# VH-VL binders against Peptidoglycan synthesis regulatory protein ReoY 2 (reoY2): the designs that were tried, part 6

Target 1, 183 residues: Peptidoglycan synthesis regulatory protein ReoY 2 (reoY2), of Halalkalibacterium halodurans (q9k656)
Amino acid sequence: MGKWVSVAEKRQFLKWFLTQQLKRKDAKRILEYLLQHYHLLEQVMFTEEIRGRERTLVISTLQSDEPGFAFYLYRRKIEDPIRALGELQANPADPIYLILHFHGKAQNHQYLQMLDSESREYIKRFKQFQAYKEETDSLIEAVLIENEKKMLLQQIDEALDLKDERRFKDLVKKLQELDRRSS

## First folded at step 1 (VH-VL)

Design g9 (from g3 with heavy chain T100I R101K Y102G Y103S S105W G106Y S107R Y108E K109T A110Y I113Y; framework fv_gevokizumab)
Fold by ESMFold2-Fast, scan of step 1:
Structure g9 (fold): chain C 183 residues (1-183), chain A 124 residues (1-124), chain B 107 residues (1-107)
Amino acid sequence: as target 1 above (183 residues)
Amino acid sequence: QVQLQESGPGLVKPSQTLSLTCSFSGFSLSTSGMGVGWIRQPSGKGLEWLAHIYWDDDKSYNPSLKSRLTISKDTSKNQVSLKITSVTAADTAVYFCARIKGSGWYRETYFDYWGQGTLVTVSS
Amino acid sequence: DIQMTQSTSSLSASVGDRVTITCRASQDISNYLSWYQQKPGKAVKLLIYDASNLETGVPSRFSGSGSGTDYTLTISSLQQEDFATYFCQQYDNLPYTFGQGTKLEIK
């Protein structure tokens, strides 16, 4: 399954997370409850994917663009943190999957180390995709600039052959502008 | 261009094990959020969900049949298989496989593309 | 288990009619409800998911509505190709369950 994570590591991270301001203030009570009950914290697993059949808590900070709170179980979506807390208290032995949204999450090494293996691989793949997309966009731009330069060079040669001084000066100016853009 | 195709024995004897295979194209079970399920329909009756499997090997079974069902996948071959043990005449039905649509963080459990179905008759 | 009840097992209609098919869940399913169309000898087709979202490629005359326990599929102007059996399905809780189906017949 995923990497083993100690209760102490989970507790340390959640204490830090609670120093952030949550979008839903009442969701703080759920995290505080987990911190006060070691047996529940043992059942907590950090993930980046909502689990259809398992209990999945989603909690977001004010800096995140994600929704502030959701609790999923068997495709049900519970939006009231107090109702969610009641369900957790009723079934303390079942796993609890926790998704936390906060600024800088993808670069937070402590958080990434606590993720299940699938979520960790998802983030790695996402970073690779972002790098690939940026590289692809840059390559497309470079090709367009090179094509424009080739066209301008051909037109400059033609203006020289025709001794069209005005057109020559205009085209050279355009070529210089493209060189500035590509530098 | 998503396609699913069921294959099975057509006829199986009571007490034997029924083995079904779903072969698909146009998607992969290595993709996060994707899954495949099995649904059956006895002649003139409604649809009954049997089991499903997700990309991450998460499996679910209909509780009324759970002791008799085994679902598995071969991601490299784009196949999902279902075994039903100790079959009886009550297992005579058209068996469908269908894709579970998923995107990003949330697993969906509705079925967006279905195979044509394969008829399985249980008789001596 | 959550029981899905379609109050009518069959109904007769004419081309051009507005047709409504009803589906009731035995408990609140929070819009985790899909509608399917089945024609004899053809693959089952998804029409609506999450109670009201139209699947890509499905004609706009189909719509879904409802919440909680009561849901409806509406066909605003029935076409010849719409004569089929329609099923609702809940995916709020295991086991996933289907309604018994409503057969739409020519009258």
Scores: ipSAE 0.000, ipTM 0.461, lowest interface PAE 14.6, mean pLDDT 82

Design n1 (framework fv_ontamalimab)
Fold by ESMFold2-Fast, scan of step 1:
Structure n1 (fold): chain C 183 residues (1-183), chain A 125 residues (1-125), chain B 112 residues (1-112)
Amino acid sequence: as target 1 above (183 residues)
Amino acid sequence: QVQLVQSGAEVKKPGASVKVSCKASGYTFTSYGINWVRQAPGQGLEWMGWISAYNGNTNYAQKVQGRVTMTADTSTSTAYMDLRSLRSDDTAVYYCARDRGYDFWSGYPYYFDYWGQGTTVTVSS
Amino acid sequence: DIVMTQTPLSLSVTPGQPASISCKSSQSLLHSDGKTYLYWYLQKPGQPPQLLIYEVSNRFSGVPDRFSGSGSGTDFTLKISRVEAEDVGIYYCMQSIQLPYTFGQGTKVEIK
């Protein structure tokens, strides 16, 4: 289950990321290729966890203590960015999980909002260790969000009943965005 | 590992009914739909209908509408197809098949990614 | 109902040679979401069908790169660049843009 992220948001972030100095300079070619091909960028999902049976691309900046580059596929680890690019070109429709390591990542709101649900759970737990408070305003907001969720779930049920694939997909994306705002 | 395991072969007389089961494992049952597809001996594939394991809603092919009932038991992760008033032209291998399922990037399930092994139903005197 | 028509109905291929199967739909399979709802399945002898290609040109997990799909609108093609013994079976195209979902008649692929 991933969070919905527009191609425009991904593109804006990756263009910024490419202004950083990478540990592996040839990894820049992979990100440039993704930016030049809309269909591949649509398949990109930001994550913090390596997926053994799915394509997971890891790229790090010079300021990071993490390895500069790795591409994980079917329990294999590919360390050559050019070979990894060839694999992405050969299988353009398969999902691409992307892990980026850079200075200030934990405080980068834009990056954190693009993370999949599993990664967001980790960040949410971390935030819960940092600060906590209860307010009446928070309760009112929670009630409004809950009512909107109920409406969306009803509409999703209706779309499934009618086998309206486009409407179902649109409503699921709206629910994802609402989940983002509620966290 | 995603698996769909179907019940064993059935031999029925014309006018009888048959109930085929499809037990799912290795995934969240309620996030996917189950399709039923049949194949008469030496013939091609024919879609019979669909059930949502999420809400139990069904849609049946016109040819079997009124004779078929599809159900799903979420407590056992098992889908069922009950076909009544059997005719000789219902002789076929019956397959259950999973829709792709809930995927935020791909959306609504619409292709059959995993199939059961098939259940042979023979209708003869 | 959308009618799916496959040609040829049967192919006998020498090992290592290419094979091509055509699928034509009675109406466009392009949806307003920009996706084309066309799929290819292989049924090996004695086995259930297995997914090869989804949405015209995307290989399913584990499908060898010798398989490729192409086409648009109403005309689609499945190509096998070098036919192997394990590729023997019946190939089906399917549409899921409209209920009822419908399959082509199937194309039998055999080794000479």
Scores: ipSAE 0.000, ipTM 0.424, lowest interface PAE 21.0, mean pLDDT 80

Design n10 (framework fv_ontamalimab)
Fold by ESMFold2-Fast, scan of step 1:
Structure n10 (fold): chain C 183 residues (1-183), chain A 121 residues (1-121), chain B 112 residues (1-112)
Amino acid sequence: as target 1 above (183 residues)
Amino acid sequence: QVQLVQSGAEVKKPGASVKVSCKASGYTFTSYGINWVRQAPGQGLEWMGWISAYNGNTNYAQKVQGRVTMTADTSTSTAYMDLRSLRSDDTAVYYCARDHTVTYEWYFDLWGQGTTVTVSS
Amino acid sequence: DIVMTQTPLSLSVTPGQPASISCKSSQSLLHSDGKTYLYWYLQKPGQPPQLLIYEVSNRFSGVPDRFSGSGSGTDFTLKISRVEAEDVGIYYCMQSIQLPYTFGQGTKVEIK
């Protein structure tokens, strides 16, 4: 893994994030729990994509169109923050991938610095593509790219289930090429 | 505390079977795979096989194929390696090691302490 | 099976001196995804192996910066800029580009 983020940096950002109005009031309790437990906060990694079965928390502010809360684990989707909190308490040493949706995310330097290189590059390309799409008849192209990505993600998940390393690596490369084309 | 804890040393006769356990704690057992690696006295490392704690899928090295079985009990977060028809050249320290799939990388970042298996007549 | 060959098999160093270990694979470890699936482990006496370097050149968490990995394709090197007493043990390279995973035969590092 290329870039490490200090616990202090994560704590400072999450404290700021908690000043925003969340879509789900009870999701605030999970973030507060993470802030109170340094060992769990050490396991938190900021990302922009759902990591399949790996523990992935999605939390959104009111200004986002994304769901207010979702917790992904073993390809399961848990929509109850209290149940998600219980899983975190039971498995404190596992990585926790955190996706935060809020207004101005693509321009938030502090947030972007906490993302891995792939996630930062994806946001940059996505912003460029959104600006371009709005000016031309690129909507169809955007839909086709999104559908192709969804198919690849499903195939990646299947390859991961089957532990087919060769197929998994090939599919990830195809997904990266789509990300490159979407800019 | 993230760790893999293995069962104790075993002394077996040729032709017997041995079952080594590897108990995971401090992480979500079913999100990772468990690899088994052995080391004969004074020799290097030899990969024996792998099991997914999620779905129980296995892949065994050809040298032990047909006499090894790897299993995982998700209720106890414990992986097992059962090696049958033991020969003197199976004398080794047996390690379990976690594969790190979360970052989409296939390496061993967490190892058990090892289990010594001695096969002698 | 991919064969991993290490040289030297043993080396003795005075504390503070640099050390270098080579690892050669029988076929390229570069995948079409752009990643090279080569790793370095250290086994201290009486202990299990521990991960030092992943994907050729990335230090694993907690590994001192005196350790560095380099190489490409079939030729790889692990360097220790200043060997300390705590670095004594056997060093192994490993590939995971295809099953079965294979290790080099190991390089024993000793202090004189």
Scores: ipSAE 0.000, ipTM 0.438, lowest interface PAE 20.4, mean pLDDT 80

Design n11 (framework fv_ontamalimab)
Fold by ESMFold2-Fast, scan of step 1:
Structure n11 (fold): chain C 183 residues (1-183), chain A 123 residues (1-123), chain B 112 residues (1-112)
Amino acid sequence: as target 1 above (183 residues)
Amino acid sequence: QVQLVQSGAEVKKPGASVKVSCKASGYTFTSYGINWVRQAPGQGLEWMGWISAYNGNTNYAQKVQGRVTMTADTSTSTAYMDLRSLRSDDTAVYYCARERDYIVGATYEFDYWGQGTTVTVSS
Amino acid sequence: DIVMTQTPLSLSVTPGQPASISCKSSQSLLHSDGKTYLYWYLQKPGQPPQLLIYEVSNRFSGVPDRFSGSGSGTDFTLKISRVEAEDVGIYYCMQSIQLPYTFGQGTKVEIK
């Protein structure tokens, strides 16, 4: 965290988010459950990173290229919202990390204010990567994607060796985007 | 360069407690968790638990549950493992090792390790 | 708990010859995210373990090309194409697909 976000601010944002068209209709049930239980909403933290040891809930609108729903916990990925809701109900005191994908996210001041500083940095660097990719003209897209993945993995290893946290996070976001395009 | 530097060797009597430190440098401490792994003399590696430097969340191995406490001080980039009610079978070298606190991109589990802290419990 | 079983437990190799170590898990290490959470570590005498291979087959930074990992599901292999004196030590496989994280018993590699 590093900053305070009230339950009221989270509630107002999630109510607005629920007015958007979700890729997975049944994911709406989870958000509605959180809104109905202030104690759970207290545990919600907005992030842009999947937290492996924490409960991380990913929900996307129709306009997003991201998967509609995913729930991560201890290396597990649950794609059924009903199963995910059951886990949330079983462990109400544990933190819940929430990743929301929607159109205009980078320009949404209310959403950005609820993110920790690290997540805000990820959004900024991801946008820089997208701009770089869009300005390039490629003749052989598949070959370029594969070569760039190899270079990014080498650069990630180098950033790790050089203790460059910010570079590491930027490169990880670039690799994720390439993985989507190669699918 | 990423470094994890641990505190020095300890000799304790049964029933005592030991607190081992692991000072991190060369990376953003709060972006990674710290695992604790021990190795009894002549034996293999045994996972003891994990702590998030981001929020202080912990997960302990069943065998030490109730006797261990892991903490992290973000102001000094130092993780600690406090093991209580020591028994002779707690004699081991204790290692800290870092792990990314989220599963985004490649996973380099335990990519960097501390040098180890020898804890001897003798009657 | 996931049980990790290594074979052989010890291996004596003439310098320059290949070495191969097997690791078998009691459950599949393949996650629904497409990743396989299998890792190889080397512990040289008197030193902490060091990461060699992550996610089955990827060499960690600075690890020589003579090391390679392969496998899928429950069966994994670490290969050293030409064993050198600096490769002496105990090799461990590890799974991190579920808690608690577990290691194999270790394979001791020595030079003849």
Scores: ipSAE 0.006, ipTM 0.542, lowest interface PAE 9.8, mean pLDDT 83

Design n12 (framework fv_ontamalimab)
Fold by ESMFold2-Fast, scan of step 1:
Structure n12 (fold): chain C 183 residues (1-183), chain A 122 residues (1-122), chain B 112 residues (1-112)
Amino acid sequence: as target 1 above (183 residues)
Amino acid sequence: QVQLVQSGAEVKKPGASVKVSCKASGYTFTSYGINWVRQAPGQGLEWMGWISAYNGNTNYAQKVQGRVTMTADTSTSTAYMDLRSLRSDDTAVYYCARAEGYDILTGYFEYWGQGTTVTVSS
Amino acid sequence: DIVMTQTPLSLSVTPGQPASISCKSSQSLLHSDGYTYLYWYLQKPGQPPQLLIYEVSNRFSGVPDRFSGSGSGTDFTLKISRVEAEDVGIYYCMQSIQLPYTFGQGTKVEIK
């Protein structure tokens, strides 16, 4: 089967989504149509993957870099929201997969909870990848900072041995600036 | 195939009540609203009111407010319009019509019943 | 109530000739959501009304392309590019932006 998502939960989220500015204003009609029809909303499944044999609606907000609207049906791509609405009206009992693109989607817990099992695993992997990338970048920076500190400390020792007061003061200032970057 | 089938003709005396039925088939009854529209002999169309089969919410035209009650029975997929205190000017053909959605702001009456003639005479 | 006024009230048309029906509303039918809540219906003799055009210019499923709707705000037009025998009946415009929903008086189209 899969996870049970109530019509009330779907309705609550879609009403919030409709407060956002869409790239395609005429796509609002499709979401409003779904909200007006309890039976159709029961057939809606939130996903992150285009389904080749199923009806898949893609709707994006202005802040998203994704295309504003697309309707996929049997490997065809329909770009006219009015044609898509006609298809939904003709086949009300068939499943409807819905992909929504908006700012902060990966961090939106309400949205993530409504995703199908496959989409939840995709988002989980994406989050793990982002975390690993951020940790890797931070580790590289930390190593570079520590290496720079070791060199500065060695040069400070040399300046002390040579009694070069001017160089000593300059190197100490550089070390202080590097400490600021690491905090 | 979507169908709306209405009850048969009625002849009533002034002051009586009439209850017209509208049986839906071929779609999910609770996903749509039902509007009632009447037409007096040789006259135009007049909207009577609307009911949501989803939640039972209703909205009635001012002219019949207080005399009309609309109901929906989800177990039989049937909508009803009960009009009381009948007057001679209530003589009309009464139609039920399915509207897209449960929202009242809709004039998208895709499918209509065949009509029920109600005659009010002494 | 919003008043819907149709002109003409009757048309007698030779088969194959065009027909044009005008509908005027007493106030704008444009909603803040960007949609215009204007509809056209046809009632053939002895039958219930049937939807022809929704939201000004959208042809309902199965309606022949000889029918077209246009207009904005308060002024709307239904055109039939070439009238056929099956097009005989009474045409109504309707608004649903404000309760109660109101219809025009109807335009009777008949063949000469």
Scores: ipSAE 0.000, ipTM 0.457, lowest interface PAE 16.5, mean pLDDT 82

Design n13 (framework fv_ontamalimab)
Fold by ESMFold2-Fast, scan of step 1:
Structure n13 (fold): chain C 183 residues (1-183), chain A 124 residues (1-124), chain B 112 residues (1-112)
Amino acid sequence: as target 1 above (183 residues)
Amino acid sequence: QVQLVQSGAEVKKPGASVKVSCKASGYTFTSYGINWVRQAPGQGLEWMGWISAYNGNTNYAQKVQGRVTMTADTSTSTAYMDLRSLRSDDTAVYYCARDSRKYYDFWSGHMDVWGQGTTVTVSS
Amino acid sequence: DIVMTQTPLSLSVTPGQPASISCKSSQSLLHSDGKTYLYWYLQKPGQPPQLLIYEVSNRFSGVPDRFSGSGSGTDFTLKISRVEAEDVGIYYCMQSIQLPYTFGQGTKVEIK
């Protein structure tokens, strides 16, 4: 049910989210208000993008580099959580889009299941990018090891040509250590 | 089956250049060096130089330094010896021979496998 | 350059009799690794040289036990206990302790 999110699922996730430390402590009051009012929680949609002219709440934990709180309402940006709460109370039937920033978001199964299809694709691409970066770093390390090995072999040939026994033994020892580290 | 196969006989005029090839098979070409040794008619063996098939490093005998270039093509497992400004005293059979030395196994090499030889005649 | 000197320059041997070839180097071929970098090659008529003995006394693969090498420092000997017709050719000693590699002038072995 990734697109059809029950109120129970939203409640369970937001209760967990509130165990995290928020950047703006007064933003906690908004989430608590949503949890206490079934009709508002029904209107909540989880997303990863600010929704044009729709109501969009952004709330971040201390471990996130994102702003702690923002409420977007049409062309306005409201930075005071109490003012945002007032707007939610005045228009209870309108959709509420919620963006949450927290550590490990891309790996959080419960959160990913609640995202709309557009946001799900964004997270999927983000995960693919992270995996690609890790794979690319590993390939770069392998190339650097092979380049160092090639340089050592060249220097070994030079030492052999010069009959420099001390240098030869040192270089061979370094090559053996490099081979050992490359597993 | 470790084998070195050389190019055919050459007849050149003084001042010309000759390029002899040595094709390796039956072993990892880049793990060994190739020596070039020549033998003038009725004379003994004379070392001309050595090349690493791995990185192309060379060492040439003083007598031919400045006139010789040794190269190795790893894509075809072939070594080459290019000798320029030929003189009558360059008339010889030219041999390629594998240096037994691997980069980490042996400190100093010797020739364990030899090509069949290439006769180069410099006629004036 | 290290100079390698062989004696005699030629030998005529009756089949089944022994032969002995001497090789002297202008400086020691003993390396600090404990190895002596002296080698013996045989060149049969019309053929490239072939390795007989490596590092003074070790027979190369396929070399008959009638061939033996001995010596140390600057003085080396190759012995053939019983010369056979297939042993005819020119014998060379070689050093590889320093570049350039150098050969003795050769010893011609022929049957009487």
Scores: ipSAE 0.000, ipTM 0.440, lowest interface PAE 14.5, mean pLDDT 82

Design n14 (framework fv_ontamalimab)
Fold by ESMFold2-Fast, scan of step 1:
Structure n14 (fold): chain C 183 residues (1-183), chain A 124 residues (1-124), chain B 112 residues (1-112)
Amino acid sequence: as target 1 above (183 residues)
Amino acid sequence: QVQLVQSGAEVKKPGASVKVSCKASGYTFTSYGINWVRQAPGQGLEWMGWISAYNGDTNYAQKVQGRVTMTADTSTSTAYMDLRSLRSDDTAVYYCARTDFGEVIPYYYGMDVWGQGTTVTVSS
Amino acid sequence: DIVMTQTPLSLSVTPGQPASISCKSSQSLLHSDGKTYLYWYLQKPGQPPQLLIYEVSNRFSGVPDRFSGSGSGTDFTLKISRVEAEDVGIYYCMQSIQLPYTFGQGTKVEIK
């Protein structure tokens, strides 16, 4: 199922995370709501991958290059944190997957330990490849290109859900450039 | 053999309710979702909604939202579609259809097995 | 909602001749996972729909090789290399990239 993480560990980390400045200030209210309701914290699972079947919250700090907020429920994307909070309040029994973006995430031991097994193994693998960065530039570049593709594919899905034709076309062009370079 | 077997034809008056059943066999019921699709006489296919047999989650088409309820009984491997406040334009053949989905990916992979259909006639 | 448009609405084919059906979506069916969520179904007279093609070009189990699917983005085609009597029915394309799932209006294939 993934790693079992105590409510106390999740609470301690989220309280630290809330000391950071969020790109979307109203997203802070969602995290505060989770902290005030232990039964919901028990349902929270930290991950690095959007789980479309489950509820997935994406929250980013000001120092992250990622979008500030997104809430995924099946195929739908909700960008208003207040609306997302309403959905969480309506369905308290379902799992909540949480993706947090912040500076130094890959080196944050507390965060790494709370990640589901798949996300944790992925980060460890990337760190392992980084150990050879001075010697195997081509391998590291390949990993970065794969990460960029995964990110672009995710953003393309978002643009499709939002019917944002301009962004969709821009992202598809960027993905095609990456595919051409990686061939 | 994977099969979906539906309940028999129904004739209802406007304002009544109908509950159609869909019994699954030959596979692990809780590993799949069930879609409900209807077809009015001489018309095309219209998606009504789906239910996950895994956790009971539902999603309904806007046109029937508020008067439809989909349920799944895991002990009998049977899905149900209850449609209320019937109107003449609800006259259709109602199909249940199985859809696969991954644990991580929410996107359903189409409908690969269909029930035989249940004719629902709404007349005065 | 994503609108699925099929052409032609009907066609009459001599047995052994080819048939081609077009399906266009109002927006791209390509998902971030690299897959395109486009399906083709056949509804024979008096029967429920049956899956022919999944993810644009993959034949479902038991579907004869005379059926082929192709396309990308918003434009898709179903081809039957040589139509047989058992291929009579109504063909539907469907998208499952976005809820609600939507079908094309159908293409009726008849034998001359």
Scores: ipSAE 0.000, ipTM 0.439, lowest interface PAE 18.3, mean pLDDT 81

Design n15 (from n1, 13 letters changed; framework fv_ontamalimab)
Fold by ESMFold2-Fast, scan of step 1:
Structure n15 (fold): chain C 183 residues (1-183), chain A 125 residues (1-125), chain B 112 residues (1-112)
Amino acid sequence: as target 1 above (183 residues)
Amino acid sequence: QVQLVQSGAEVKKPGASVKVSCKASGYTFTSYGINWVRQAPGQGLEWMGWISAYNGNTNYAQKVQGRVTMTADTSTSTAYMDLRSLRSDDTAVYYCARDKYTYGSEYVYDAFDIWGQGTTVTVSS
Amino acid sequence: DIVMTQTPLSLSVTPGQPASISCKSSQSLLHSDGKTYLYWYLQKPGQPPQLLIYEVSNRFSGVPDRFSGSGSGTDFTLKISRVEAEDVGIYYCMQSIQLPYTFGQGTKVEIK
């Protein structure tokens, strides 16, 4: 089972997507063909995963780090958009899974609403992982800063005991710089 | 009727070349790959290589690398195997066989579900 | 290369009795996609090979249910529950997980 998306909603989004710069210019011909053929657009389902048994079309914009184009048919990978178009024309009744890579995808509510349930769950988990990673990195940084401050405080105490005014002044300056970086 | 039909028997001298054809019918030629498998008299099956009918990509077995060329003509739905510098140990029946799932960059392909009738190639002096 | 080893090399079977053929691979045939790329073919006298079993245990279209495949990893078995005269021929296992694709040396099945 997938999420139901009307042909009108798919057409609306793909028209917007075609205003973006694609890594593979000739991939636009495939999207234009889908827009011109209602029966094919009915078969299109948006996803974030390459489907092993289904046809999966991957198209990326210039701003994405993903490859510009790939078409997967069973275990076959087609990298020529024109030949992929030929396969779509030959087998119009089969489902077409579409993966789009573009800037701001995770914040594009229209795109997210068109994804199947599995893909929406994948995006949600990915966002949670990113949040955990950022929080963990911040905690590690805080611990490193605290340890460095402790070391500097011990060295300051030593400089005071030895009556080393130059060293004391230098260490206090370093402590102040570290305190600014932690704020 | 899904079918692979091969060219007729060949008799060649050592050092000659042979080109075997495999004509597909009853299915979309470009949606499948073609494998070549040979069988020497009284021996087992030996994989020679494959070609993608979609993009012409090939992969050849080490034993024949440098002596074999596989091609496909999409206008006639025909695959070819050209084997050069023939030796007596190339005497075999050569089969073409269709693979439903073609090889991708990250995947391996599946079973040989349809086979040609075979082409006998005899290399004798 | 992956080496495929079949045992026995020949079988002589009384009609109606079962037969079993073993196939061992030098490496696991389990792919990261969860599938095992092991196939069984039958070559009848004077004919090209024909597919019997794909992906270890799945019967190809038209193959009688007296044929069954089983196994995992590196050890595979083809069983014929009751051998018929039409089952005479040479049986081959094949792997397609790694290039070059390789066949077992074959098992000849004859009726006694």
Scores: ipSAE 0.000, ipTM 0.440, lowest interface PAE 15.8, mean pLDDT 82

